# VH-VL binders against RecQ-mediated genome instability protein 1 (rmi1): the designs that were tried, part 10

Target 1, 235 residues: RecQ-mediated genome instability protein 1 (rmi1), of Schizosaccharomyces pombe (q10160)
Amino acid sequence: MNQTTTLSTELTELGVRVQNRWLQSLLDYLAKKHSTGANTTPQLVMQYLVASDIRESTTSEGAAPYIVSEQHNVRIENTMLLQIVRVREIGISIVNQLEYLNDLEELKKLKGQKVIRLVHDESGDEEQNDDDGLTEAQDAVQKGSELKKMCRLILEDSNGQRFWGLERKPIKGIQLSTKLGTKLLVKNVLVRRGVLMLDPNNTTILGGSIEEWDKDYFPKRLIEELKGELSKTKA

## First folded at step 15 (VH-VL)

Design k47 (from k45 with light chain S53R)
Fold by ESMFold2, last read:
Structure k47 (fold): chain C 235 residues (1-235), chain A 123 residues (1-123), chain B 107 residues (1-107)
Amino acid sequence: as target 1 above (235 residues)
Amino acid sequence: QITLKESGPTLVKPTQTLTLTCTFSGFSLSTYGVGVSWIRQPPGKALEWLASIYWDDDKYNNPSLKSRLTVTKDTSKNQVVLTMTNMDPVDTATYYCAREYYGSKGWYAFDIWGQGTLVTVSS
Amino acid sequence: DIQMTQSPSSLSTSVGDRVTITCRASQDIRNYLAWYQQKPGKAPKLLIYAASRLQSGVASRFSGSGSGTDFTFTISSLQPEDVATYFCQQYDSYPYTFGQGTKLEIK
């Protein structure tokens, strides 16, 4: 039993079916840094795995077992490893989402003002706000929270199949700012009309991203994409 | 949009110490698999790797120059600094910083380079 | 140190021609070889990593092959914008070393 076989077995216990050629390449990289192969842990491998494109790093054993878009009322009982291609908020109007993203960008330019307010709030000094005058977007920015109600995802498996996922219940860590390429473990998920029905009980967020997808995406490219989607809606 | 930029003196006298700063944006040196390296190219000649520093604080110097080279990083400022002592006219070269990355598709070698800075060593 | 011997040193050929550049390592470097393009006054640009993998955004006319000690870089159909110097580099072990380069010109 060699190092790659041992690590692959340990990673499978974590729900990840690693490609042997990818794992060997990672071990070769780590070995030049004078780490011994015996000291490489599954947790270290996971740090690289969550930053990887799972089409390269994982096998079809963690992929969807059929063409998801053609299924209705089936349950995928096995664990799938998926990566997030896109996130969309569908419970809040696109106009309000654009307001939120633009306000967040403007307030980041005024970070000195937010720092002063934060310090006073931590000191117990509460400022008077006209709460009735705030939109959902303005309230989210002022509270430092994400604008969130219900997200729809574009997900991708190790075979490159893309399909929809819909939040049945809010999953902490899934919001407009979620990094593209974030890895999910999805188990015992119901498929309805070609869509994975996601909730906190069937979805585990592993984290990570794909640099080529996520660089310079949030919020500017998201704003441009949402504007394009809004222009396709009838007035 | 990932960039690296070299800065420092363009003229150095023999025996002086050269200090070059690589300032980068669009990635962090705290990210697993990321390293920043210094590479030089004398006019009309091959590239020569000088030193590398990685996310886990590992540092490597070219053995042919190891007593002359010091590489350091400031992760919070996105900077890597090369110090090279006892400069000589043969050290005249364009000095580059470049990213080494084990990324989404595997081990990329030097996937992104700075524009380079010409350092002339002359009295 | 692993010596990288690149040939030819220069090459002049016509648009549309197939171009082949070779690189030999003085010892086994597995497949950890990269190919770079460098135009005058510019930094090197990564074209190929791991001997045969195309970097994102690189045209499909570029390819690489080989393992161990013998490696080949190919341009399937030379274009005018491909005028540059091409370098191989091993990254199997420190110190990382580069070939001397091949100057590619169009006649």
Scores: ipSAE 0.786, ipTM 0.907, lowest interface PAE 0.8, mean pLDDT 88
Fold by ESMFold2 at other seeds, fold request of step 20:
Structure k47 (fold): chain C 235 residues (1-235), chain A 123 residues (1-123), chain B 107 residues (1-107)
Amino acid sequence: as target 1 above (235 residues)
Amino acid sequence: QITLKESGPTLVKPTQTLTLTCTFSGFSLSTYGVGVSWIRQPPGKALEWLASIYWDDDKYNNPSLKSRLTVTKDTSKNQVVLTMTNMDPVDTATYYCAREYYGSKGWYAFDIWGQGTLVTVSS
Amino acid sequence: DIQMTQSPSSLSTSVGDRVTITCRASQDIRNYLAWYQQKPGKAPKLLIYAASRLQSGVASRFSGSGSGTDFTFTISSLQPEDVATYFCQQYDSYPYTFGQGTKLEIK
């Protein structure tokens, strides 16, 4: 009764090349539990997979077929499973990104404080001022939205090869706050100058994270990393 | 940062019921693969696993104590509560809560522990 | 219940020495064995899981090996901060059970 073969086949149909050793350890864990019984579904396995390090959980059949950084104007037609190592916004200056992140931190600090306001007008006096000279950072904080123009990613495959991915078109769910270790399926992607050219048509976000990478990262460690990168651009 | 902390009485009389609360931060008990367990250590003796509760509401008690133990969770408060009935001086121990996690590298045992709380049972 | 027998119960060595502690399970636990360090007045700290895998943030001088019933924990070069009691634990089957511990001291 080899359920690992059946599950592996079903996961491959979802675009995931699971490592048999990893799947067996998951099944051993789940076999101890009352709620899962012996009939583990690929949907359940996927919940653990998106939280995994794909270097452990997947095989090289889902990895890049060559050294990506050495390629130009090639297309990887096959589906790859990748994990996000880092996210950087490159369409907005580092200074404006730091402003945005610091403003978010100040807002979080204020959330922990009691704020008393006398109320005399509850009808709502909303000011519409789209053309008020706000920076993109200030506008994002004011609207409660993510600061986003165009991201560059450090991506990693199951072999541990790391390479760049660049958004050619904005992909919903990729922004500075995207969790480290987020899983992506990437199919039929153009490689230019060693960089994957990502867009919504070739990229599917599976979600997830890697706890060891993502814990305590956004926004504090990101701020420190951006400050370090800014200091290196000044001679 | 991920932390767990035990709280509750440090002195209990024989026959009383002990209630300990584990409050944790930096993870959720709604996350797949997460469990919180209670483990105790009598002074100078080996660790003894007491009970576990998981993200999917599965609960497990040490068979030697199962009728005395109740473990519950409040996921919204990041809390797990142990109740142990009919306390006896032999139950004097440091009580820990700890996380069990099937995480990024596979099945960790107890990867994060609370600092522990000494519970003394004295007549 | 699966009994975990640890050897030795106590050990005194010098800084820089190689330390070996063994753990035997009363039945096959596959590779689901963990090693913990416990310093006086502190909670246990996970060092090794799945018999041989080093926990994140743990020094590379710690290692583990074995499968089935016989397991070994090694400190390649003892440091002063390694003075502690070390425990093995099986997590293959409920109830989870622990070894009695090995108290490690520096001469």
Scores: ipSAE 0.802, ipTM 0.912, lowest interface PAE 0.7, mean pLDDT 88
Fold by ESMFold2 at other seeds, fold request of step 20:
Structure k47 (fold): chain C 235 residues (1-235), chain A 123 residues (1-123), chain B 107 residues (1-107)
Amino acid sequence: as target 1 above (235 residues)
Amino acid sequence: QITLKESGPTLVKPTQTLTLTCTFSGFSLSTYGVGVSWIRQPPGKALEWLASIYWDDDKYNNPSLKSRLTVTKDTSKNQVVLTMTNMDPVDTATYYCAREYYGSKGWYAFDIWGQGTLVTVSS
Amino acid sequence: DIQMTQSPSSLSTSVGDRVTITCRASQDIRNYLAWYQQKPGKAPKLLIYAASRLQSGVASRFSGSGSGTDFTFTISSLQPEDVATYFCQQYDSYPYTFGQGTKLEIK
């Protein structure tokens, strides 16, 4: 057994089938460094894998077994490794999502500046009660929580096939702020009308991102994309 | 957007110590597979790698410069500092900092460079 | 140290022509060879890594090939904006070393 074969077996036990050429290039990189000396562990490889583009780093064994968009009422029993291309909230209006994202942007601006508090600057005569009419966006910002009801995802497998995933039940860690390229293990998933029906029982978040996709995306590029989508629906 | 920028003196006298700071944004030196390196280019000549420092504190110096080089990092400030002792007119060059990254598509070489700073060594 | 030798030192050719630059390493560097473009007064720009992999955002007219000790960089159809000096660099082992460069001009 050579090192790549041993590591590949161990990584398969973690749910990931690694492309041999990618693993070899990682081992070549690590071998020249002092801190990664004589032995590379599967746990170290996973740190690089979750930051990788799975089209480079993994085999088609973890990909969808057919063209997903053409399927209805089938169950994919095998485990797929997928990466998130896009996240969209579909249970909340685009206008409310834009309000939420703009409020986050304003809050970050205030946090980064010295603020002088004066009595009439705090003109605190306005009532603010949760019971009296906060939108979902305003409520999420006040509570410091993610704006979340139900997300639709664009997912990609190791073959570059892209398809939709829909949260059937909320999955912790999937929200508008989820990093692009986040890795998921999806097992025993029902496909309905070409869409993967995701829930916490069939979806495991491994984490990570793809730097080229995620850099400078949240929230500014997301705001621009949502505005563009809103313009198309109003035509 | 990912950027690196070199700062420090542009004129140094022979025998003095040069200290250059690389300040970067859009990535962290705590990320697996990230390193920051110093490379110089004398006018009209080839690039020369000087030193590298990585996310895991590994450091490497070009042996041709012996012990003249010290590289350090401050991850919280997104800074890498090069110190080069006993400067000589032959060390006149543009000094760059650059990122090395084992990233999403594999082992890049130096994928992002600073603009460079010209350091002249003369009296 | 691994010596990197480029040929030619300079090259003058016409817009639309195919450009070929070679780089030879003094020892086996596997495929850990990069190509950079450097315009006057500017930092190098990575074009090709791992001998043949095109960097994101780089035009498809640029390509690379080779392994071991002999490497080739190609511009399939020269454009006016491609006037620059081109460098190869090995990153197989420390110290990382660069070729002396090839200055590309338009006739």
Scores: ipSAE 0.802, ipTM 0.914, lowest interface PAE 0.8, mean pLDDT 88
Fold by ESMFold2 at other seeds, look of step 17:
Structure k47 (fold): chain C 235 residues (1-235), chain A 123 residues (1-123), chain B 107 residues (1-107)
Amino acid sequence: as target 1 above (235 residues)
Amino acid sequence: QITLKESGPTLVKPTQTLTLTCTFSGFSLSTYGVGVSWIRQPPGKALEWLASIYWDDDKYNNPSLKSRLTVTKDTSKNQVVLTMTNMDPVDTATYYCAREYYGSKGWYAFDIWGQGTLVTVSS
Amino acid sequence: DIQMTQSPSSLSTSVGDRVTITCRASQDIRNYLAWYQQKPGKAPKLLIYAASRLQSGVASRFSGSGSGTDFTFTISSLQPEDVATYFCQQYDSYPYTFGQGTKLEIK
């Protein structure tokens, strides 16, 4: 009947349950502007929603139905909208991850500043390495690919409950460089020992980020966090 | 970190045209919900909103100054430019650029401001 | 244009005191009212948006309330670093307009 009700219905069909207060404030903002006018589409709302903190923008109907950490071998059939708080690679050593991130940062500086010619004077270039002899970090940098084997996520729902998600199978778009606050739709997911068992069949990446969380995070603050975690594991 | 910085002449003669550039970093004017605005503050007086330009190219000028103001953007350079014609000593003020943002927690007003630049209009 | 009227224009009070500043709009602005702090020689800093929402990183002693035309800004316990001018701004309608400010001093 009205614009807010129609939009909410359409968004729910996309798996997103918006808070009326948040949607109304977005519509009030858009109504002032010429280019967005009075005809707001669900697609436009989604552009703002993926940049939002879902604790503000979505209702608890899209949240976890119980305390996830207390559950074992249950299935959450409902679609949940979640946001990524942290990504950690757990199949590759922290030392190799730090090497990768530092090498990536140095490569970015070289391309971004004065072009400096490098001299290839090493006889080792023709040695063909032993495993190929490259560390996993060096191999990823050489290939221009993400350093990835298996990620564990800290996820948050609209109620602010945080819980673990484990990639049971690799999900494309989940890696160390994934933006903090990235929105996921998770449907029909198994919970084992309090952890969501994620795979490409139950996880859809909507994208987005939360500006306050993600600015200046990758790779600089991630490097600092990993160094802190490495120090703690050495007891 | 998100920053904005105003640059341009600090001294302008009456009748001249003032051109100020806002250069920002840490966000893009291509991002949904982002706008950059110009606000001025005469010494010891209230703030006055001048103009806004948004991610979708919408532009708005204060009606009291409409014919004197032009605001443009260069998204690739992270810049917004204010042009203000026919300057008068009464236009002496600190000029700020600021971000308006419909962000992660809703519709902020001006959530981040530049340091401001004092522009003096004097013979 | 929507006129924003603040009261008082100036206020002198002691550390630890509760501070209350009011802002009245000449017409209904719903809840699209922001509060800013401005220290001498510095740019304004957003404290509160949407009448009552605390901006990230702002101390919890600051709060706002009201809707429609009458709005209130409160500092629950004044700290020395809170010496500044405070002003409201409506962003319901163009042109955006600001209150004239309340200069807050410590006795």
Scores: ipSAE 0.805, ipTM 0.913, lowest interface PAE 0.7, mean pLDDT 89

